# Ledger of designs, part 5: VH-VL binders against Large ribosomal subunit protein bL25 (rplY)

Target 1, 192 residues: Large ribosomal subunit protein bL25 (rplY), of Marinomonas sp. (a6w1c8)
Amino acid sequence: MSLSINAVARTQEGKGASRRLRNEGLVPAVIYGGETAPVSISFKDNELLKAVGTPGFLTGLVEVTVEGKTEQVLVKALQRHPSTGAVMHMDLQRAQADKAITTRVPLSFINAAQSEGVSKQGGRLTVESKLAEVRCLPANLPEVLTVDVIKGQLDQIFHLSDVILPEGVELVSLLKGEDHDQPIARIGKSKR

## First folded at step 1 (VH-VL)

Design Ma20 (framework fv_masavibart)
Fold by ESMFold2-Fast, scan of step 1:
Structure Ma20 (fold): chain C 192 residues (1-192), chain A 123 residues (1-123), chain B 110 residues (1-110)
Amino acid sequence: as target 1 above (192 residues)
Amino acid sequence: QVQLVESGGGVVQPGRSLRLSCAASGFTFSDYAMYWVRQAPGKGLEWVAVISYDGSNKYYADSVKGRFTISRDNSKNTLYLQMNSLRTEDTAVYYCARDFTEYEYGSDYFDYWGQGTLVTVSS
Amino acid sequence: QSALTQPASVSGSPGQSITISCTGTSSDVGGYNYVSWYQQHPGKAPKLMIYDVSNRPSGVSNRFSGSKSGNTASLTISGLQSEDEADYYCSSYTSSSTYVFGGGTKLTVL
């Protein structure tokens, strides 16, 4: 399984067209951006439901195939039905190979149980942020960013500067220095 | 037709505050990052601030950081710049500008510009 | 606030071509393909002419073209017309997540 989804091109736009698509089990979406005109498309609702449940689909690069043509996109907006939670509409932005993208990438905290703060000092890891905003070329977009907490002591606070960065990846908040180095996790005692 | 109209400029003494507004029309305001860019009389362009489409992310030029605050009200299609502790060096025409690409957090292109509003800081 | 380096002025005759340079460092122009160019007529707001180094927005004449080599971006205007007389500014994203403009170049069409 790859992060890929099939779509059908559509020629109709507007409220009436969207209602008709919904009745046929189709979810309308738009692909926009780059030098090419926006394209109206639709997804089969059961295929889209499986896709949005897949890790990385809403945060990473996705390949969308429309009538045999595949292009890379990012999910920029998602509209859900107020009562059912079903996806009603999606906005997808084209990724350009030579243009950096800004998106949020999941943070993974490793080695907490092996840290002195947890194993010897009775602490526990509390994650305060699960995502970090990155800027990079599409080819350099990581699936996950890692924070190694193995040397953490009790009461230690981990910041964005503790994230292990792959080559070509910038943390948007860190480029301004210390006043943008937000806390992302801590090892502390829980009173439970 | 994309239209941006700035207001709130005027003459103000050093150390005081001023709030600028930018009224947007002709596009879905909540889909675009927005900028403030200024130009001192007879001088070049200087970027001031950017705000993401949803208002969750903001960046400032070092010259204004800690003194200026960018904000937006997507329900009113309006962008704001709160300017505190004004200095004579802040004297400029202030432009609001729309980002080129929908849903970008500062795509780095100033697609459409308003006509500008003049702020004069003097005593 | 350090501006990208542009020549203060450039001149050409109708029908000729001119090139305006924009020089930065590896932390802005040299490090990213996020260079844009703006045209400003006296008393008017700037207009986007080029984005992503070499791309033209809809409605901008193909007489305007952009390029980049190392730390220097260039705007070339071919078939000069009197209406091209204006100030031209380059801009780039920076490694500090900020934006920097060039000092501006006054184009005179003689």
Scores: ipSAE 0.000, ipTM 0.430, lowest interface PAE 18.5, mean pLDDT 81

Design Ma4 (framework fv_masavibart)
Fold by ESMFold2-Fast, scan of step 1:
Structure Ma4 (fold): chain C 192 residues (1-192), chain A 125 residues (1-125), chain B 110 residues (1-110)
Amino acid sequence: as target 1 above (192 residues)
Amino acid sequence: QVQLVESGGGVVQPGRSLRLSCAASGFTFSSYGMYWVRQAPGKGLEWVAVIWYDGSNKYYADSVKGRFTISRDNSKNTLYLQMNSLRTEDTAVYYCARDEGYTIFGEVTDAFDIWGQGTLVTVSS
Amino acid sequence: QSALTQPASVSGSPGQSITISCTGTSSDVGGYNYVSWYQQHPGKAPKLMIYEVSKRPSGVSNRFSGSKSGNTASLTISGLQSEDEADYYCSSYAGSNNYVFGGGTKLTVL
């Protein structure tokens, strides 16, 4: 479903503003990038809490409405309270239809239980990377990237090059060359 | 397509064990807390267990505490319920369900957003 | 026994409004704003209709609304239709990561 949230423009900066906003149940954020000036905004903490819990909010495109104007953005940075987990601040980057974006997309590993390595060789799938950094146009951004481990044997290592890529989607690490094809999962002998 | 599919139900004798599975698809399973809820034939809904998005915290209804174990494998997008020392009163359709909201920061919310179709467990004879 | 009290049945005519109550204690319904409502047709899994007392998921008709006063939450269905005939359950967070359900209410549309 489309991800959207309302925000309110902030008119003052610097003077302990973030502390005061949080005491009022508001979370400060900034929208930047593109051809227009940065905008300081705030979210109601209850609305933001719900939005953050929605799949794809932190990794996908989000529509933010400020004073009747709606923009598509990506969450580029998130600061949260160490003990409460509450969002303290967000950096949101404008998405432009004709410009490639970089963001992290969840990896989904399928068919591990059906693999020879797991089902017949006493192995277990260990996931080393849960996210992959992608580059694509906003319209091509996937919600998830799939790695099919069905043919995995015991001691098999899966790499970024094993990820099934949709049309128009590139893995940032692989753009840097062969030696950046990092391991993302392995079927190893079960210990615990 | 967001789906949850339960399996592993069947007929078992009192005192024995059974393991249920719930296969998730169409969403980022690792971002959500998950629940087991049961419904005895002709009766209402009863919460059974909850597990946080990363498996770090688990909680149980008093009626099953010490007998049932909830677990998950995020690499397989699968939720499990290990049921030991089964009693006739455990006879029910068992549903897995996804939490509505806040999970990525380790919090579980309170709404059962998406439900599977259920799997029947009959404890008899 | 169910932790939350609901009437066993309610009935209404097409086009009318009905309200289903859900009564708990200060440790569940009265203590938190985490009340949800579920619709269940025979042989089907429950469907979320209302969450966080009054919020409606995408795809749920605006004929369904929720509210809460003290220890009692309410589900109101306006403009009753035949397809609304179902069992309705309330649920509430009960603290310490525990959850409780109501006994369920059978809605009959006559």
Scores: ipSAE 0.000, ipTM 0.430, lowest interface PAE 17.8, mean pLDDT 83

Design Ma6 (framework fv_masavibart)
Fold by ESMFold2-Fast, scan of step 1:
Structure Ma6 (fold): chain C 192 residues (1-192), chain A 123 residues (1-123), chain B 110 residues (1-110)
Amino acid sequence: as target 1 above (192 residues)
Amino acid sequence: QVQLVESGGGVVQPGRSLRLSCAASGFTFSDYAMYWVRQAPGKGLEWVAVISYDGSNKYYADSVKGRFTISRDNSKNTLYLQMNSLRTEDTAVYYCARESDYLWFGEDYFDYWGQGTLVTVSS
Amino acid sequence: QSALTQPASVSGSPGQSITISCTGTSSDVGGYNYVSWYQQHPGKAPKLMIYDVSNRPSGVSNRFSGSKSGNTASLTISGLQSEDEADYYCSSYTSSSTYVFGGGTKLTVL
């Protein structure tokens, strides 16, 4: 999905300012990093709620428009109300073209129904991990990582090494060594 | 405990070469980017070079580009700095330091430093 | 020389607070939240005191704190003690994908 949200620049800062913003249905945030000075901003709480519910908003590159200027950022920190779960504050880091980023990208498993394991052997695909941690330059950040299970047989286990990687994208777990090639899905029989 | 021990410093004439080593222990060396930082006598700290965890990426300060080469041997847990065409202004204590972020350049600060090795370039 | 500007010296009395400034440009301190501070006692290697503007490593006294406003980062030391007497250096990531240090500040505890 296309990930964008509008924000308003804040001219008021300090402890009292954040409380006032929340009373007005606004969520304070800060954009920092890159070659431009940090900017204090705010989001409308209803727009932010919809955005946070959109797949990829918390894990991918987000376009934030402030006073007509659009910047690509990553959500680096998000503070939630303990009882309501409402977002109370966000830290957004500008994507720097020459700086590697670490974030979690959704895994998509394709062709399960067409696999022999599912179609002919009575198996079902069970997904054990929905996300993979990646390291790459911002320009190389994928929206989704694909695992093709078309050749899967009954009882086959798929691992992080089975993920189809675009150029310039590394899986953080695999960089730690071969013993971190965790299972992510399997074609198996129903257990209980 | 994390330990970084530099060696290879000494007195050398201008135009000559010298190779520094940094022996690492107490952590998985191959998981961290490594830095060389120098300090001239009575002066401040100056970043010299950085090398990624796997040795595939290297960056240098403008003052040493084309003269110094950073390298590492992960099988020996050792970082190197090959210094060619040495100048009197290269006289300094050279420290090796560890990148704080696991695997990549991420957090951009030096969490552990060695004791340093003195390089004196004089005629 | 260093690209980041620090005062050459600062002094204070035991129990008091002092602040050391570190001023750069929008291409370093002002553009990034990657400011760190190092303490160096005579004849010793530097020690990390603050990273990412305001974060303190485990084992560093809570008397040390960091902040940033625009192009200026600050290190504040409260409750000064004699062992705080040292040289202090700031450092920042730059838009050229390099690192730059401040000139250093000598702290004297009177």
Scores: ipSAE 0.000, ipTM 0.408, lowest interface PAE 19.8, mean pLDDT 81

Design Ma8 (framework fv_masavibart)
Fold by ESMFold2-Fast, scan of step 1:
Structure Ma8 (fold): chain C 192 residues (1-192), chain A 123 residues (1-123), chain B 110 residues (1-110)
Amino acid sequence: as target 1 above (192 residues)
Amino acid sequence: QVQLVESGGGVVQPGRSLRLSCAASGFTFSSYGMYWVRQAPGKGLEWVAVIWYDGSNKYYADSVKGRFTISRDNSKNTLYLQMNSLRTEDTAVYYCATEEYDILTGYDYFDYWGQGTLVTVSS
Amino acid sequence: QSALTQPASVSGSPGQSITISCTGTSSDVGGYNYVSWYQQHPGKAPKLMIYEVSKRPSGVSNRFSGSKSGNTASLTISGLQSEDEADYYCSSYAGSNNYVFGGGTKLTVL
C-alpha cells in the first residue's frame, strides 16, 4: 500500500511565517523538483508525527495530497527540534517516472539464527547499518533490501556488496568504488 | 559563461607519460562532476574517466584502468589527467566536460565541453 | 567497437523531419533512462542536445526531441535547417559508474 498524507497549501513565506505556522500546530514543508515550480505546504503536526513513525515514510515514496491533487515525493531533508524531536521543517522532492531517485532503503538480514556462525559457533549478528542508500527509478524502488547471512561463520563481516539487488537498483556507496564497500553487519562474539 | 580550456597535449613516444590540465571558469567548479572524453582522429567519442564534484570518487574506462589517473584541485578550478604507459591507440583529442551534480541523477551526461587538446602517441 | 549502434548516416531536406536511432542492451539504454545526445560540427567540441532520454537544455530548439522504446532510443529533428548538418552521438549510463557512446550518425541536409 502507498503511504499517504494530506497537506495544506500556504501562501506566506519567510522566517516569521514559518514560526507562526508552528505555533498553530502546523509544520512547514516544500515540494520541489520536476518540471513544475516549488510549492509551499504545511502538515498538521499530529498527522506528521504519526506518518514519520510509519515504516517507509522517511525512506520510500510518499503520496502527498494538496488541494485534491496527489503527487509522489521523497523526503530529502527533515529538521527536528533538538530536545523534543518534533519535526520543524521538511523538504520533499517530486518523483518522476523517468528520473532516478536517491533514497535510503531498510536492510533486512535473514537467516541469522540458522547460520553456522550463530547456531553452532556462539556468534551473534550485529547490525551496523540498518539502511542503504540506493539509486533507481521510482518504479524500481524496493521496500526493503535483503542480506542473506545463512552461510555466515563466526567473525564474518558482511558488506554492502553482499546486499541482494533487484534489477535497476544500485547502491550509492558502491558507485563510489570498491573502497567504499562498507561493513553493514558482523557475526561476532558479544562485545563488552 | 562556462569556459573549459584543456592544455598539455603533444607528441610522445609509446610507453611514456603525459599530464593534461583543464582550467575551468564561469561556474562554481566544486559543484560539478568532471569527465575526460576522447576522440581518435576521424572516429567517434569514447568516455575515459569521471571524478565527482568533491574529488571523493573516480572511475575509468577499462581501456585506461591502471594507466590513467584523474584528479582535481577545487581551490585552483583545475582538472587533471595523468596518462602513464601510453599506447598508440591512446592517440586522440582529449576533451574535459562537466556535469552539474544533482542528487536525483548523479553523473549521467556531459553538460559543457572544452575545445580539446590533441595527444599523439607515435614512434 | 562502439557499444551503442547508430546508423552511419541519415539525410533529409530543409523543412522535413528525420530520426536517428541508438540501440543498446538491457544493461544500458534498456536498463536506465539516462540517454543523452550530442551534436558535433566539424572541428568543434560536442554540444549537449538532449539528456535523460527526452529533456532539452536551455537554448536547444524544440525541433529536437528524444524518446526511447525498450533498448532503442531515438533523436528526432523536425523542420530541418542547414545548420543541423553535423555528426550526432548518443550516450547512455551503463551501470557501475560507466558510460558508453554510439558510433555516431552523420546528418546531411540536402
Scores: ipSAE 0.000, ipTM 0.422, lowest interface PAE 17.5, mean pLDDT 82

Design Mb2 (framework fv_masavibart)
Fold by ESMFold2-Fast, scan of step 1:
Structure Mb2 (fold): chain C 192 residues (1-192), chain A 125 residues (1-125), chain B 110 residues (1-110)
Amino acid sequence: as target 1 above (192 residues)
Amino acid sequence: QVQLVESGGGVVQPGRSLRLSCAASGFTFSSYGMYWVRQAPGKGLEWVAVISYDGSNKYYADSVKGRFTISRDNSKNTLYLQMNSLRTEDTAVYYCARGKTYYYGSGSYKYFDYWGQGTLVTVSS
Amino acid sequence: QSALTQPASVSGSPGQSITISCTGTSSDVGGYNYVSWYQQHPGKAPKLMIYDVSNRPSGVSNRFSGSKSGNTASLTISGLQSEDEADYYCSSYTSSSTYVFGGGTKLTVL
């Protein structure tokens, strides 16, 4: 079962139209890309709130159904209200099976408690980056990328090159050269 | 059965060029990053260059930057090293080695798991 | 690039254990868990013996083990055999996204 959400087509455009939609509990969005024209849509705020709280919705492929027609899309941009955090607008890009996509995927750090750095040397894992930018075909898009820190010692620094890459997935920073192998986590001395 | 076979070594005068080749077999060549490592007569190992699985990323040791170019042809399962402006200190046995992968596995491989037999390059006047 | 520090030579008798050290800095051996060890017999290509500090490839004897403490990695060979006589090199990834080798250690089995 894929992640899915229903949307309604909208025709009202202009500077005031989006503000009016939000006052009615609707969030404006646009679907673009591929061979077909962009489509203006809206989501029910309560359905969208539930959806964005679901792991993988903002980072993975999503099925959007508009007037009985379903398309696979990727969330490319999200605009939030500065004080409430409520979603105000979304940009959704159509996925094509034969075209690489670029998106950010969450990093998961495993085996920290079992590492010598944490278990025997009084260290604590500090995460410096929670996301990594990937390039892959839509079918190969992972829900999460794993970093195994089991061999970590005290003061060990982990980098993007320590990420376990599934088949067909590339790290965008590493494609720019090995000098873009950024730190993502470290095992440092914990507070007592 | 992984095999790497280097060729193209020989005797050359300073300032000239040579191109080395490494023929790979027994594995999916296009899934692995590849390395060149050299060893001067009676001396230790020195890393020279690395190329990513798809050829988009290349990195070089400071001693060869601007003079050597690493490349690959995945359709021929072959790795290359173009060596320009050769110096006497480039005299060494040149090994190709398999290592880095961005395709699948636990992290990036930061080691040299299989090595060829090497090809000797002698730069002399 | 600067080489990692290894003793030039080490010796032992059959059946004994020896340890070869490999010392770097916090920018290579001390900063990463990417230390590997290579065995080279005269006239032959290097062979991977240990990777990622302590892991053995398939086909490498369990007499070979690796460890690391701070800026120093160690290769230990137990139950020394005459065939272990060779040059041993350590290698590490660096903070400059390059690779560095140690100067090499000649192991003599007497």
Scores: ipSAE 0.000, ipTM 0.468, lowest interface PAE 15.2, mean pLDDT 83

Design Mn5 (framework fv_masavibart)
Fold by ESMFold2-Fast, scan of step 1:
Structure Mn5 (fold): chain C 192 residues (1-192), chain A 123 residues (1-123), chain B 110 residues (1-110)
Amino acid sequence: as target 1 above (192 residues)
Amino acid sequence: QVQLVESGGGVVQPGRSLRLSCAASGFTFSSYGMYWVRQAPGKGLEWVAVIWYDGSNKYYADSVKGRFTISRDNSKNTLYLQMNSLRTEDTAVYYCARDSSGWYTQPLYFDYWGQGTLVTVSS
Amino acid sequence: QSALTQPASVSGSPGQSITISCTGTSSDVGGYNYVSWYQQHPGKAPKLMIYEVSKRPSGVSNRFSGSKSGNTASLTISGLQSEDEADYYCSSYAGSNNYVFGGGTKLTVL
């Protein structure tokens, strides 16, 4: 596993404990899910800030080491301070090999410049969504999902159904029906 | 404490150019998409332009497309709007605003607003 | 003309509830769950009151609530107070990184 971060277990919980942690440059978090009880932990805020800025940390599997024990987790929620953007709290869900997980994966749009819409029809690709919500087993979690726009014409709209899906990966929105096939990009007219 | 401070407004003749700046502080500027929104005196709000957190994507309202350019300097925590070929109908208070969706998502709404800077285009 | 249709004015008495509508098309309000509402007092910058149809930012009273049905979004203010008197604007994501605003509604607390 390429992404890892160390954490410290904590016993004291509540507003007073959280205030003390923040004063010491620590960010509270909780690990939950699976057959084991939830564990309250904390991260050093400078290490967490660096980790959050690393590609794949918020979208992929992360190794968290607490008291010498390492677990695979997903970041399910991240609370930021409204003004500073500093991480105030994190919810981390344990990944189990035989249980489907739901998480957000970045979208990558390829071949826009080579498309008819861009190269010959004066259009420009405008991206409406940078990520998609997927359901899959942990072993099948992709680092990125690709949308190939090579055949795009001017005014063409690309939808979630245009995403190239690896084996074992489903798009959550498409499981809800055809009316949830949201637009994710367009080749539109541009004077830019 | 989040602060957005616009500057560069003033009175300008039609056909001229003006550059607005928005100085951001109190948050990690490079993590947020930014907008320009304007409001003509006594009228409603009108979206002008958006720029993504890394400066990679820029989009404009049809009324300003080809005349205005949005840009940012993340090392200086500053957002810009270069306004060329100004028209009397561009007269408005110009607000910079922050997007507060999230990393890896497109800008979607206007979370925090500056106080605005008045641009008057008159002969 | 604004892209989203709001009533020009609405009024209510202290303690009452009022609702402001915001009607668009299937390409904005009806097509996306990204509707936001802003409060503007005279001479002041707008303030975000509701985002993503129904969510409130920290510090916004739970007297403010949002909803959407089809092409129409609604802002409801319960327990009206004098300080609620302001202009209210809706906004919606309109696809292709475009954004539209309503014409605004002046709320008078009688």
Scores: ipSAE 0.000, ipTM 0.466, lowest interface PAE 14.5, mean pLDDT 84

Design Mn8 (framework fv_masavibart)
Fold by ESMFold2-Fast, scan of step 1:
Structure Mn8 (fold): chain C 192 residues (1-192), chain A 122 residues (1-122), chain B 110 residues (1-110)
Amino acid sequence: as target 1 above (192 residues)
Amino acid sequence: QVQLVESGGGVVQPGRSLRLSCAASGFTFSDYAMYWVRQAPGKGLEWVAVISYDGSNKYYADSVKGRFTISRDNSKNTLYLQMNSLRTEDTAVYYCATYPGLYTGSWAFDIWGQGTLVTVSS
Amino acid sequence: QSALTQPASVSGSPGQSITISCTGTSSDVGGYNYVSWYQQHPGKAPKLMIYDVSNRPSGVSNRFSGSKSGNTASLTISGLQSEDEADYYCSSYTSSSTYVFGGGTKLTVL
C-alpha cells in the first residue's frame, strides 16, 4: 500500500508565517521540482507525527494530497526540534516518472534462524546497516530489499553485493566500484 | 553510443514557420524528458522548451511561448520543435538535450546534440 | 526570466586555480540546489561539468568543483591546463518552473 498524507496549501503572509503555522499545530513544508511551480503547504502536527513513524515514509514515495490534488513526492530534507524530535519543516521533491531517484530503502534479512551459522554453530545475526541507498525510476522503487542469509556460516560477513536487486534497481555504493561493497551484516558469536 | 542528432535548420524569412527534429539513439528515449536550448551566433545559451517523458507536460521560455510547440514521438525516438511566427531574434543554433537516468532528479543538460542552425533573415 | 550574472572573462596560468561566479536571486540560484555548469569550446556543443551545485558527471576531471553560498554559485578549476580554455556557462532552475543561463565567462589560459 502506498503511503499518503493530506496537506493544506498556504499563502505566505511575510516573515511571521512559519511561526504562526506552528502555533496553530501545523508544520510548514514545500513541494518543489518537476514541471510545476513550488507550493508552500502545511501538515497537521498529529497527522505528520503518525506518518513519519510509518515505515517507508521518510525513505520511499509518499502521496501528498493538497486541495484534492495528489502528488508523489520524496522527503529530501527535514528539520527536527533538538529536544522533542518534532518535525519543524520538510522539503518534498516531486517524483517524476522519467527521472531516476536516489533514496534509502530498508533491508530485510531473511532465513537467519535457518542458517547453519545460527542454528548449529551458536551464532547470531548482527545487522550493521538497516538501509541501503538505491537509484531507480519511481515506478521501480521497492518497499524493501532482501538479503538471504540462509547459507551463512559462523563468522560470515554479508556485503551490499549480497542484496537481491529487483529489475531496474541499483545500489548507489556499488555504482562507485567494488571497493565500496560495504559490510551490512554478520553472523557472529553473541556477546552474551 | 548515446547520441542526439538535430536536423531541419535553414534560412527562413520573418513570419514564416520551420520544424526541427532531434533523433535519439543509445538510450531508452521514452524514459526521459527532452529539452531544446538555443544559442545565437556569438552569444550565450538560452533554454527554449522542455517536454516530459510521455509528452503530457510542456514548458516554454517566455520569449517563445505561444509561437513554438515542442512534441515527441516515442515510437520513433524523435523530438520536434515547431517554430511559428519566426523573428530575426530567433536566429540561433538549436540544440536538443537530455539527461540519462544516471542523475537522480537533476535539472541538468547532460547529453547534447551538435546543433542545427536556424537563420531568420529578410 | 532573468539571466544569471557571470564575469565576462577570467584568466589564469597553467597550474593555477581560478573561480568563476554565477549570481542570481532567491528565486533561482538562492532558492534551489539545481545549479549546473557547462564548458563550450568554439564550434562545439556544451559539455556538462557540474550538476546539482557540486556533483561531477562520470568522466569529468576532479580539478573541476562547484559550490554555492546564498545567491552565488561558483565553479573552481584547479591545476589549470591549456585545454580548459573555453566559455563557461552556469544554469539554474527557477521558481517559475523555467531554466535560466548565465551570460557566459571566457576563460583564457595565458
Scores: ipSAE 0.000, ipTM 0.422, lowest interface PAE 20.8, mean pLDDT 82

Design Na12 (framework fv_benmelstobart)
Fold by ESMFold2-Fast, scan of step 1:
Structure Na12 (fold): chain C 192 residues (1-192), chain A 121 residues (1-121), chain B 107 residues (1-107)
Amino acid sequence: as target 1 above (192 residues)
Amino acid sequence: QITLKESGPTLVKPTQTLTLTCTVSGFSLSSYGVHWIRQPPGKALEWLGVIYSGGSTDYNAAFMSRLTITKDNSKNQVVLTMNNMDPVDTATYYCARDLEMATIEGYFDYWGQGTLVTVSS
Amino acid sequence: DIQMTQSPSSLSASVGDRVTITCKASQDISNYVAWYQQKPGKAPKLLIYDASNLETGVPDRFSGSGYGTDFTFTISSLQPEDIATYFCQQANSFPLTFGQGTKLEIK
């Protein structure tokens, strides 16, 4: 649904400006796309850290409010500090209500513990893909896609076609044909 | 609250069989796997084996020929039996619950207090 | 068997220090690593599982990272109650195996 974060417009640009913002506990970002010029903004690093940790923030629609104006964006790129993992920069793309978007949505595998392959056959669920690329209108973008593995037996492989799709959501790989129905998880025995 | 408690003899003579019981509370053995792990004094932890929620077992190959794990869900008890004990088997023995219901993740979220078993003549 | 090599074997640090312990697997184990804390005379306590997931009730000063063969455990600001032996464990394949442990002491 709707995740929101406040941002501050910034007028300073150049190599020194981004370092200065980070030293002051601010994370630089850019909003771009649509028919409007790009806007430079910044987030408070503690607010951004909490937001990034919230399910759906990096994959779903985010409402960014700058000086009372709210617009819907997608996180298209994120730079992290190599050792601390702290966000150093973000690229945010404007969403248009009547234009299809493509983005990656997290996969949630449910009922593995209750499956016979895991509970009775000594298997464990191995996730080969944690994300699926979807195409949909912004209003139809899910925060998560579910794969129900309840009927899984030992050695069973789950594919993109096993994903439960909401109305208006398509998997990009499956649009290329059934030969692109890639495996996403399996129930396997731990190797020795 | 969730508890596991080991019980059994603390002294075993070489060549004898060791039998330890793990009594659990606060969860069902029909829903969780239970592992046995041991730690010789001053040494690393050693995984011995597991009994799954469904009753199947897996053992560390180093112990497989002399190790048996069984359980009785209605009594809330898991039993480890190890035959032909040797002084090198002297260790603190722990039972521990697997992290996830029905799934064997191979991580241990709750442990018993441990029982020191000394093997000596 | 997969061997878990833990370093250092012992470490002395001051309250408030950042403490880092490393664990190396003899083969690729994906993210299937846990970290445990063991105080003298007590059973181990699970702190981290699947390399980076913090167990419920564990303080957020503890963290883990890594994938493949190299794993790191960090205490961001050491507290007196953190004096213990820490060890890693792989859950990729049977038999499950543990590192040799790192004994943490305060200066």
Scores: ipSAE 0.000, ipTM 0.419, lowest interface PAE 25.4, mean pLDDT 83

